# VHH binders against Type-1 glutamine synthetase 1 (glnA1), part 25

Target 1, 342 residues: Type-1 glutamine synthetase 1 (glnA1), of Dictyostelium discoideum (Social amoeba) (q86b00r158to499)
Amino acid sequence: PRNSLQRAIDRLKNKFGISLKGSFEEEFYLIKKGDNNNSSVASLLNSIEKLDHGTFANYHSLDCYGDILEKITNALEEQGLPIEQLLSESGSGQFEITIDYTDIMEACDRHIIVRQTINSIASYNGYIATFIPKPFDGLVGSGCHAHLSLWDTNDSNLTPDANGECGLSLVNQFFIGGLLKHSKSLTALFNTTPNSYKRLKPFYWSGCNVSWGLDNKESFIRIPSSPFSATDGCSNFEIKTIDHTSNPYLAMAGIIHAGFDGIENSIAPPPPTSLFDQSVLNNQLIPSNFEDAIQSLKENHYLCENIGNDISNAFIHVKLAENKILKELSDDDQILKLLELF
Short names: E, the ipSAE of ESMFold2; O, the ipSAE of ESMFold2 at other seeds; V2, 0.75 times the mean of E and O plus 0.25 times the DockQ between their complexes.

## First folded at step 13 (VHH; framework vhh_7qbe_3)

Design b3 (from a2 with I97L; at its last look DockQ between E and O 0.71; V2 from the best seeds 0.66)
Fold by ESMFold2, look of step 13:
Structure b3 (fold): chain B 342 residues (1-342), chain A 123 residues (1-123)
Amino acid sequence: as target 1 above (342 residues)
Amino acid sequence: QLQLVESGGGLVQAGGSLRLSCTASGFTWTMGWFRQGPGKEREFVASISRSGGSTYYADSVKGRFTISRDNAKNTLYLQMNSLKSEDTAVYYCAASLVYYGRHLWSEGDYDYWGKGTRVTVSS
């Protein structure tokens, strides 16, 4: 799949002189290992609630987890991964780390290293780190949000335009138009387990609405604002649905080919939506289960051919087989199995 | 619920030295010092990363002030040498709860603040 991403990168650059840069928001839980080996989901959740017994303050999580977080940040910095930020998230024991954006191939390579480093440091220090999309029914899910931007051959950011819709250039709007056109098929690449779809619910800020908009946490494509957006435009866009079950190389290859389609065919996205705008009934959603997502991908000959028919067919075959195995397990046993992978 | 308590302020002669301390009640990432002189807006003085490996100073104090920290004591320090009358201010300790990979020089970068300690430099 790394080679498939390289072909996608080359295709976008050769035709349009455009390069994709990005980074991932890596959301995960840290679970202190107890006196037993934490062999059940209930014991894992109890370990979180026992350590982080408050629900009120961002500082309480930092106070409880500061030492392990410091070890994680030190390890990442020593490996040359420039951390943009690390903060506590909404869930008890949940954190988010973001590495500085870079060329998309390197961003994908960094994503692999970040996840492996966090797992290794946690394990060595008596913790379990988990990136499972929805490990605990009563706690918020974990995403792997991608922040992306388009750049020209002179290394100038093409994404912002202060006079454009949502502060975006026209070329970036066409890229988004392509992403929205292919969103249901892309979901198969982004969300590859039955557990992924426990996170992807309306009103969970997971981005399951096939829409886009400024600061709209319910949209598939969110346009982040900053204090400088009014004067400079918006510097990037965010895909919210991606989770850690995805292969980042395959996910980004799909994104590039979908965006390429949007630019090549001048596909205008629909009017943007606001989180506070209730003027349209929310019936346009990404698939609610993997079987529907993968079927959409199978029928998407454009994406499959550009990613590579052999690669796409192998992905479809493997993921259908894996999903069949996972569906034979109880919900708790699925989580325990997924802990071996994520 | 993080508490920051400054100490070490006082009256000092121009050209003299003074060392400020700030004790934090718990874990912090970047910590910094700000100051507010008479009739002035609060301004950045210096910051230091959790590890101590990254420090940043306002131009007005560079070479004269040294920021340091002792994480075992949860204490931030500001060594102020060659003091000038322009250094007269209330000095505030600040802490960030978010790890940032950049220097933190703006008030908006910090989440918690101490009550301040007064430094008066007389000529």
Scores: ipSAE 0.661, ipTM 0.867, lowest interface PAE 1.1, mean pLDDT 89
Fold by ESMFold2 at other seeds, look of step 13:
Structure b3 (fold): chain B 342 residues (1-342), chain A 123 residues (1-123)
Amino acid sequence: as target 1 above (342 residues)
Amino acid sequence: QLQLVESGGGLVQAGGSLRLSCTASGFTWTMGWFRQGPGKEREFVASISRSGGSTYYADSVKGRFTISRDNAKNTLYLQMNSLKSEDTAVYYCAASLVYYGRHLWSEGDYDYWGKGTRVTVSS
């Protein structure tokens, strides 16, 4: 799949002189291990709640996790991974790390190293780090949102245009048009387990509407604004649905080929939507389950051929088999199984 | 809610030294010092990362002030040497609850603030 991404990168560069840069927002939970009793979902959730009640007030969750977070940030810095920021949410046990923007191949490599480092440091220090998309029904899910931008051969950002729709250049709008055209097929690459679809619900800020818009957390493509967006345009766009079950190389290869289609065929995206319009707007949704997403990918000969037919066929067969096994388990047993993987 | 309590302010002659302290009630990432002189806007003085390995100073204090921290005591320090009358100000401790990989020099970078400690430098 890394080679598939390199071919996608080369294709976009050779035809249009465009390079993709980006980063991932790595969301995860930290759970303190008990005396080998963290063998049920209820015991995992109770471990998070006990830290808020027994040792520290909900307001002071950094006091509970500060030491392990410091070890994680130190390890990432020692590896030369430039952390942009780490956010904590009081009382939730959930955190988000973002590494600085870079060329998309390096961003994917960094994504792998960040996840491996967090898992290793957590395990060595008596924690479980989990990237499961929806590990706890009562708590927010975990994604790995991608922030992306298009650049020319002179290393100038092509994404912003203050006069463009949502502050975006026309070429970036066509890229988004391609992403929206292929969004149902891309979902199979982004969200590869039954658990993924527990996170992908309307009105949960997961981005399951096949739409785009400025600061719209319900859209598949969100355009982040800044105080200077009116004068400078918007510097990047965000794909919200991606989660840690994805292979980042395959996900980004799909993104590039979908965006390439949009640019090559001048596919205009639909008019942008706002968060306030979504309650009355009849928008399409991404597939609500993996089987429908993978069927869309299977029928998408353009994506499958460009990614590589052998790679796409192997992905489809393996993931269908894995999903069948997972769906035979209870919801809690799925979580426990997924903890071995994510 | 995180609390920051400054101490060590006072009156000192020009050319003298003072050491300010700030005790935090809990875990913090970057901490910093700001100051506000009479009739002036609050301005950045210095910042230090949680590890202590990354420090940043306003040009007006470079070479004279040293920021440090002791995480075991949750305490931030500012050693102020070669004091000048223009250093007269109320000094504020600030802390970030978000880890940033960059220097924090703007008021907007910090989430919590102390009440301040007054430093007066006499000529």
Scores: ipSAE 0.622, ipTM 0.851, lowest interface PAE 1.3, mean pLDDT 88
ESMFold2 (binder alone), look of step 13: mean pLDDT 88; pTM 0.904

Design b4 (from a2 with V98I; at its last look DockQ between E and O 0.86; V2 from the best seeds 0.70)
Fold by ESMFold2 at other seeds, look of step 13:
Structure b4 (fold): chain B 342 residues (1-342), chain A 123 residues (1-123)
Amino acid sequence: as target 1 above (342 residues)
Amino acid sequence: QLQLVESGGGLVQAGGSLRLSCTASGFTWTMGWFRQGPGKEREFVASISRSGGSTYYADSVKGRFTISRDNAKNTLYLQMNSLKSEDTAVYYCAASIIYYGRHLWSEGDYDYWGKGTRVTVSS
């Protein structure tokens, strides 16, 4: 799949002189393992279910987990991964780490290293790190939000235009138009397990609406503002639905080919939306389950061919089989199985 | 919530030295010192990363002040040498609960603040 992303990168650059840069917001929970070496499945499940439901646990989580978080940040810095920030999220024991943005291939490679490092440090220190999209009923899910921007051959950011809609250049708007056109198919690449769809719900700020807008947390594409947006435009856009079940190379290859279609065919996105806009109440949603998402991908010959027919066919076959197996398990056994994978 | 308690302020003659301390009630990332002189706005003095390997100083105190921390004691220090009358101020301890990969020099970068300790430098 890394080679598929490289072909997508080359395609965008060769035709339009455009490169994609980005970073991931890596959300995860830390779970302390029991203090005996023979912890049972039942003991682990009890630990998961006992986690706090507080929405203002920012400092309490930091104080309880500070030592393990320091070991994680030290390990990432030692590997030369420039951490932009690490913060406590709204879930108790939930954290988010972001590495500085870079060329998209390197960003995907860094994503793999960040997850491996967090898992390794957690395990060595008596923790389980989990990237499961919705590990706890009643607590916020964990996403892998991507912040993306388009750059020219002079290494100038093409994304901002202070005079453009939502502070974006026309070329970036066309890229977004392509993303929205392909959003249902892209969901199959972004959200590849039944558990993923427990996180993806309207009004949970998961980005289920096939729309875009300035600071709109319900949209598939969110445009983050800054103090300088009115003067300089908005420097990036965010895809909120991606979670850690995705293969980042396939996800980004899909994104690039979808955006390419938007630019090549001058696909304007619909007018932007805001939270609680009446038109958004009747807007289209991304698929609510994997079977519908994968069906959209199967029917999307453009994406499948550009990603690579062999790769896309293998992905579809493997993920359908995996989803069937997961759905046969009890809810508890699904979580335990997913803990081994994510 | 996190508590920060400064100590070590007092009266000192110009050219003298003073050591400020700040005890945190728990874990912190970057910590820093700010000060507010008579009739002035609060200004940045110095900051130090959790590891102690990254420090940053306001130009007005470079070479005279040294920031340090002892994480085993949850304590931040400011060693103030060659004190001048312009250093007269209330000194505030500040802490961030967000890890940043950059220097933190603005009041908005810090989430928690102490009540301050008064330093008076006499001529």
Scores: ipSAE 0.651, ipTM 0.862, lowest interface PAE 1.2, mean pLDDT 88
Fold by ESMFold2, look of step 13:
Structure b4 (fold): chain B 342 residues (1-342), chain A 123 residues (1-123)
Amino acid sequence: as target 1 above (342 residues)
Amino acid sequence: QLQLVESGGGLVQAGGSLRLSCTASGFTWTMGWFRQGPGKEREFVASISRSGGSTYYADSVKGRFTISRDNAKNTLYLQMNSLKSEDTAVYYCAASIIYYGRHLWSEGDYDYWGKGTRVTVSS
């Protein structure tokens, strides 16, 4: 799959002189191992609720978890991974780490290392770290939102254009047009378990709408604004649906090939949507379950061929088998099994 | 609710030294000092990362002031040497509860503030 991403990177660069850079917002829960063995979902949730009652960017969460968070940040910095920020998220015991953006291959490598490091440091210090998309029904889910930008051969950012729609250059708009065209198929690469679709619901800010827009948290493609957006344009775009069940190399390969299609065929995205008017402008949604997402990918010969037919067929075969096994389990047993993986 | 309590302010003769302390009620990432002189806007003085490995100083105090912290005591320090009349101000302790990989030098970078301690440098 790493080779598949490299071919996608080369394809985009050779045809258009464009390179992709990015980073991931790594969302996860930390669960302190208690006096019980933490052998049930209920016991895991009780451990969180006993320790942390905080909400987004709350001092209580930082004070409760400061020591383990410091060990995590120290380990990441020692490995040469430049942390942009770490903050408490909306869920009790939930945190987000973002590493500085870089070339997309390196960003994917960093994504793997970040998850491995967090898991290892947590385990060594008496915690469970989990990246499960929706581990607890009463708490917010965890994603790994990708922030992406397009760059030319002179290493200049091609994404912003202050005069463009949503502050984006025309080439980036075509890239987004391709992403939206392929969004249902891409969902199979981004969200590969039944649990993933418990997070992907309207009004959960997960990005279920096949749309794009400035600061629109319900859109598949969100365009983040900054204090400089009005004068400089918007420097990147965000795909909100990606979660930690994805293979980042396949996810990014799919993204590049979808965006390539958009640029090559000048596919204009639909008019952007606002969070306040979203229901009026666009009511199309990504697939609500893995079976529909994977069926869309199976029918998408363009993506499958470009990713590699052997790789795509293997992915489809393996993930259908894994999903069948998971769907036979109770919701709680699914979570316990997923804890071994994410 | 994080609380920051400064101490160590007072009257000192020009050329003298003072050490300010700020005790935090719990865990903090970056901490810093700001000051506000009479009739002036509050300005950045110095900051220090949680580990102590990254420090950053305003040009006006470089070489004279040293920021440090003792995480075991949850205490931030500002050693002020070679004091000048221009250093007369109320000094504020500040702390961030978000980890940032950059230097924090603006008021908006900090989430919690102390009430301040007055330093008066007599000429």
Scores: ipSAE 0.653, ipTM 0.862, lowest interface PAE 1.2, mean pLDDT 90
ESMFold2 (binder alone), look of step 13: mean pLDDT 89; pTM 0.912

Design b5 (from a2 with S51K; at its last look DockQ between E and O 0.63; V2 from the best seeds 0.62)
Fold by ESMFold2 at other seeds, look of step 13:
Structure b5 (fold): chain B 342 residues (1-342), chain A 123 residues (1-123)
Amino acid sequence: as target 1 above (342 residues)
Amino acid sequence: QLQLVESGGGLVQAGGSLRLSCTASGFTWTMGWFRQGPGKEREFVASISRKGGSTYYADSVKGRFTISRDNAKNTLYLQMNSLKSEDTAVYYCAASIVYYGRHLWSEGDYDYWGKGTRVTVSS
């Protein structure tokens, strides 16, 4: 799949003189191991709840999280991974690390290293780190949102245009048009387990709407604003649905080919939507389960051919088999199985 | 809620020295000092990462002030030497609960603030 991404990168550059840069927002939970080896989902959740409740317990939670977070940040920096930020997220025991953006191949390589480093440091220090999209029904899910931007051969950012819709250049709007056209197929590449679809629900800010908009957390494509967006335009766009079950090289190859289609065919996205404006003309949703997402990918001969027919066929067969095995497990046993992988 | 308490302010003659302290009630990432002189906007003075290896100073204090921290005591320090009349201000301790990989020099970079301690440098 890394070679598939390289071919996608080369294709976009050779035809249009455009390169993609990006980074991932890595969301995960930290769970302190207890005396019982945390062999059930209930015991894992209890470990989190004990740390995050009560006045005295809040002080102990700070001690537990501060030390392990410092070890994680030190390890990432020692490997040359420039951390942009680390913050606490909405879920109890949930955190987010973002690495500085860079060319997309390196961003994908960094994504792999970040996940591996966090898992290793957590395990060595008596924690479980989990990137499962929805490990706990009562808590917020975890994604790995991608922030992306388009650049020319002189390394100038092509994404912003203060006079463009949502502060975006026309070429970036066409890229987004392509992404929206292919969004249902891309979902199969982004969200590859039954658990992924427990996170992908309307009104969870997961990006289930096949739409785009300025600061719209319900859209597949979110355009982040800054205090300077009105004068300088918006410097990047965000895909919110991606989770850690994806292969980042395959996901980004799909994104590039979809965006390529948008630019090549001048595909205008629909009018942007606002979180606070319910007059949305596009009410389409991404698939609500993996079977529908993978069927869309199977029928998408454009993406499958450009990714590579042998690669896409292998992906489809492997993921269908894995999903069948996972669905035969109870919800709790599925989580315990996924902990070994994510 | 994180509490930041400054101490060590006072009256000092020009050319003298003072050490400011700030005790935090809990974990912090980057900490910094700001100051607000009479009739002026609050301005950045210095910042230090939690690890202590990344310090950053405003040009007006570089070489005269030293920021440091003791994480075992949750305490931030500002050693102020060669004090000038221009250093007269209320000095504020600030802390971030978000880890940033960059220097934090803007007020918007910090989440929590102390009430300040007054430093008066007389000629």
Scores: ipSAE 0.622, ipTM 0.837, lowest interface PAE 1.2, mean pLDDT 88
Fold by ESMFold2, look of step 13:
Structure b5 (fold): chain B 342 residues (1-342), chain A 123 residues (1-123)
Amino acid sequence: as target 1 above (342 residues)
Amino acid sequence: QLQLVESGGGLVQAGGSLRLSCTASGFTWTMGWFRQGPGKEREFVASISRKGGSTYYADSVKGRFTISRDNAKNTLYLQMNSLKSEDTAVYYCAASIVYYGRHLWSEGDYDYWGKGTRVTVSS
């Protein structure tokens, strides 16, 4: 799968002189182990609720978890990973860490290291770190949002254009057009378990709407603004649906090939949407379950061929079998099983 | 709710020294000092990371002021040497509750503020 991403990177560069840079927003929960070894979902949730009922970027979460968060940040810095930021998220015991953006292959490699480091530091210090998309029904889910930008051979950012729609260059708009065209198929690569679809709900800020827009947290593609967007344009775009069940190399290979299609065929995206446009928010959604997402991928011969037919067929077969097994478990048993993996 | 309490301000003769302290009620990431002189906007003075290895100073105080912190005491310090009349200001302690991998020099980078301590440098 890393080789599949390398072929996608080469394809985009050789045809258009374009490369992709990015980073991931890594969302996760920290669960302090109790005296009872925390062997049930109910005991795990109770450990979180006793310690923290945190809200976004609030001091209470930092005061409760500061020492473990400091150990995590120190470990990442000692490995030479340039942390952009770490903050508390909306869920009790939930945090988000972002590493500085870089070439997309390195960003994917860093994603693996960040997750491994957080798990290791948490375990050594009496915590469980979990990246499960929706580990607790009463708490917000965990995503793995990708921030992406397009660059030319002179290492100039091609994404911004202050005069373009949503502050984006035409080439980036075509890239997004391709992403939206392929969004249902990409969902199979991004969200690979039944649990993933418990997070992907309208009005959860998960990005279920097949749309794009400036600061629109309900869109598949969000365009983040800054105070300088009117002067400089917007420097990147965000895919919100990706979660930690994905293989980052396959997910990014799919993204590149979808965007390549958009550029090669000059696929204009639809008009952008705002968060408060109810009619657009409800008209077209990504698949609501893995079976529909994977069926879309099966029928997408363009993506399957470019990723590699053997790789795509193996992925589809393995994930369908895994999803069937998981769906036969109770919700609690699914979570306990997923804790072994994520 | 994080509380930041400054102390150590006072009247000092030009060329003299003062040490300011700021005690935090709990865990903080980056901490910093700002100041507001008479009739002026509040301006950045210095910042220091939680670990103490990353410091950043405004040009106007570089070489004269030293920021430090003692995390065991939850206390931030500013050693001010070679004071000038231009250093007369109310000095504010600030703290961030978000970890950033960059220097924090803007008011918007900080989430919590002390009430300030007055420093007056006489000619």
Scores: ipSAE 0.621, ipTM 0.854, lowest interface PAE 1.3, mean pLDDT 89
ESMFold2 (binder alone), look of step 13: mean pLDDT 89; pTM 0.916

Design b6 (from a2 with W29S Y99S; at its last look DockQ between E and O 0.70; V2 from the best seeds 0.00; counts 0 for: pae E 3.1 > 2)
Fold by ESMFold2, look of step 13:
Structure b6 (fold): chain B 342 residues (1-342), chain A 123 residues (1-123)
Amino acid sequence: as target 1 above (342 residues)
Amino acid sequence: QLQLVESGGGLVQAGGSLRLSCTASGFTSTMGWFRQGPGKEREFVASISRSGGSTYYADSVKGRFTISRDNAKNTLYLQMNSLKSEDTAVYYCAASIVSYGRHLWSEGDYDYWGKGTRVTVSS
């Protein structure tokens, strides 16, 4: 799969002189181990709920988690990963680590290292770290949102244009048009378990609407603004739906080939949406389950051929088999099984 | 508890330079500088991500001030050049270990504050 991404990178560069840079927002829960090893979903949830009651408001999160978050940060920095920020999803035991953007191949390599390091440091220090997309029905889900930008061969950012729609250059708009055209197929690469689709619901800020817009947390493509957007344009765009069940190399290869299609064929995205007018576009959603997503991918001969037919067929076969086994488990047993993986 | 100690303030002639430092007693993620001028509310000056990959400046100081940090020393710096009388203020070091938003310019994303260091720019 890494070689499939390299071929996608080369294809975009050779045809258009464009390179992709990006980073992932790594969302995860930290669950303190109990004396009995937290062997049930109910005990895991009670561990989180006990810490939430004891941490009162955001300022208390530093008293309970500061030591483990420092150890995670130090371990990542010792491996050369430039940590940008640590974020809290207020009082829920959920955290987000961001790292500096870089060339997309290295960003994907770093994504793997971040997840492995967080799991290892947590386990050594009496915690369970979980990246499961929706581990608890009543709590916010976890994604790994990708922030992406297009660059030319002179290392100039091609994404911003202060005069463009949502502060984006025309070429980036075409890239987004391609992403939206292929969004249902890309969902199979981004969200590869039945649990993923418990997170992907309207009004959950998961990005399940096939749309794009400035600061629109419900859109598949969100355009983040900054104080500089009015003068410099918007420097990047965000894909909201990706979760940790994805293979980052396959997901990103799919993104590049979809965006390539958009540029090559001048596919304009629809008019952008804001959070307040989502009702106009709400019935255009990504697939609500993996079976429909994977069927869209199977029918997308463009993506499958460009990713590699052998790789795509292997992915489809393995994930269909895995999903069938997972769907036969109770909800609790599914979570416990996924906890071994994510 | 994390403690922040500023230094480097003082009296300086307009057009001159000063370098502020802030030493943290422990681990920090995002850090920034804020200031409070006479009779004014505290306002954002500059901020920096842990890696230094993201920096932000208030328009009033852009091009004149440079924020930097040295994580091995747990120290934040503000190099202030081309100082103006309106830069007269108490300058506060701010830090977070974890924040609730990614707005490095927002006062609400900083949990720890120094006591401040006074900068006086004479006209």
Scores: ipSAE 0.466, ipTM 0.791, lowest interface PAE 3.1, mean pLDDT 87
Fold by ESMFold2 at other seeds, look of step 13:
Structure b6 (fold): chain B 342 residues (1-342), chain A 123 residues (1-123)
Amino acid sequence: as target 1 above (342 residues)
Amino acid sequence: QLQLVESGGGLVQAGGSLRLSCTASGFTSTMGWFRQGPGKEREFVASISRSGGSTYYADSVKGRFTISRDNAKNTLYLQMNSLKSEDTAVYYCAASIVSYGRHLWSEGDYDYWGKGTRVTVSS
């Protein structure tokens, strides 16, 4: 899979002089271990609820997870990873670590290191870290949103154009057009378990709509704005659906080949959508289950051939078998099984 | 319990320079500078991610101020050049250990605040 990504990188660079840079938003839960903490889903949720109730006078300014998050951050920085922010968006034991963007191969390598380090430091310190896409029905899911940008051979960012639609250059719009064309097939590479599809629901800000738009959290492709976008354009775009069940090398290889198709064939994306334009919500969705996503990939001969037919066939075979095994389990038993993996 | 202590304020002539420092008593993630002029609301000046890879500046200070940090010393800096009389204010150091938002320029994303250091720019 790493070699498949390298071939995709080379293909984009050799034909168009374009390189992809990016980073992942690493979302995960930290769960304090107890005597029965890892024996049931109910006990895991109970551990989160106890810690989130905070007894300090200024709970927002005091974080009961500060010690473990510092240890994780230090361990990552000792490995040379440039940590941007530590975030707590849900207040329910879920955290996000963000890392400076870099060349996409290194970003994928860093993604693996981040997960390994968080798991190891958590375990050493009496915590369970989990990256399961939807571990608890009533709580926010976990993804690893990818922020991506296109660069030329002079290391100049090709993504922004203040005069372009959503602040994007025309070449980046064609890249997005390719991503949207292939979005249903890409879902099989991004979301590889039955649990993944419990997160991928409309109105969950997971990006289920086959659309794009400025700050549109419901779109497959979100264009983040900043106070500077009106003068400088938008510097990157975001794919929100990717979760930690994906192989990042295959996911990014698929992204590159889909975007390559968009550029090579000048595929214009549809008009962008706004989060507040509810008349177009749910107009076109990604697959709602893995079987439909993988069927779309199987029929996508362009992606399968470019990723590598042997690799694609092995991926399809293995993931279908794994999904069958998981679907035989109850929802709770799936989560307990997935804790061994993610 | 995290404490932030600003230093380096003082009196300076218009067009001059000044460097503010802020020492944190422990681990910090995102850090920033805010200021409050006489009779005004506190306003954003500059902010910096933990790695230093992301920095943000208010329009009023862009090109004149530079934010930086040294995580080994738990210290935040603000280099202020080409100072103007409207830069006169109490400057506050702000930090978070864990942010609840991505907007590094939002006052609400910072849990810990210093007591401030006064900067006076004379005409």
Scores: ipSAE 0.530, ipTM 0.820, lowest interface PAE 2.6, mean pLDDT 87
ESMFold2 (binder alone), look of step 13: mean pLDDT 88; pTM 0.907

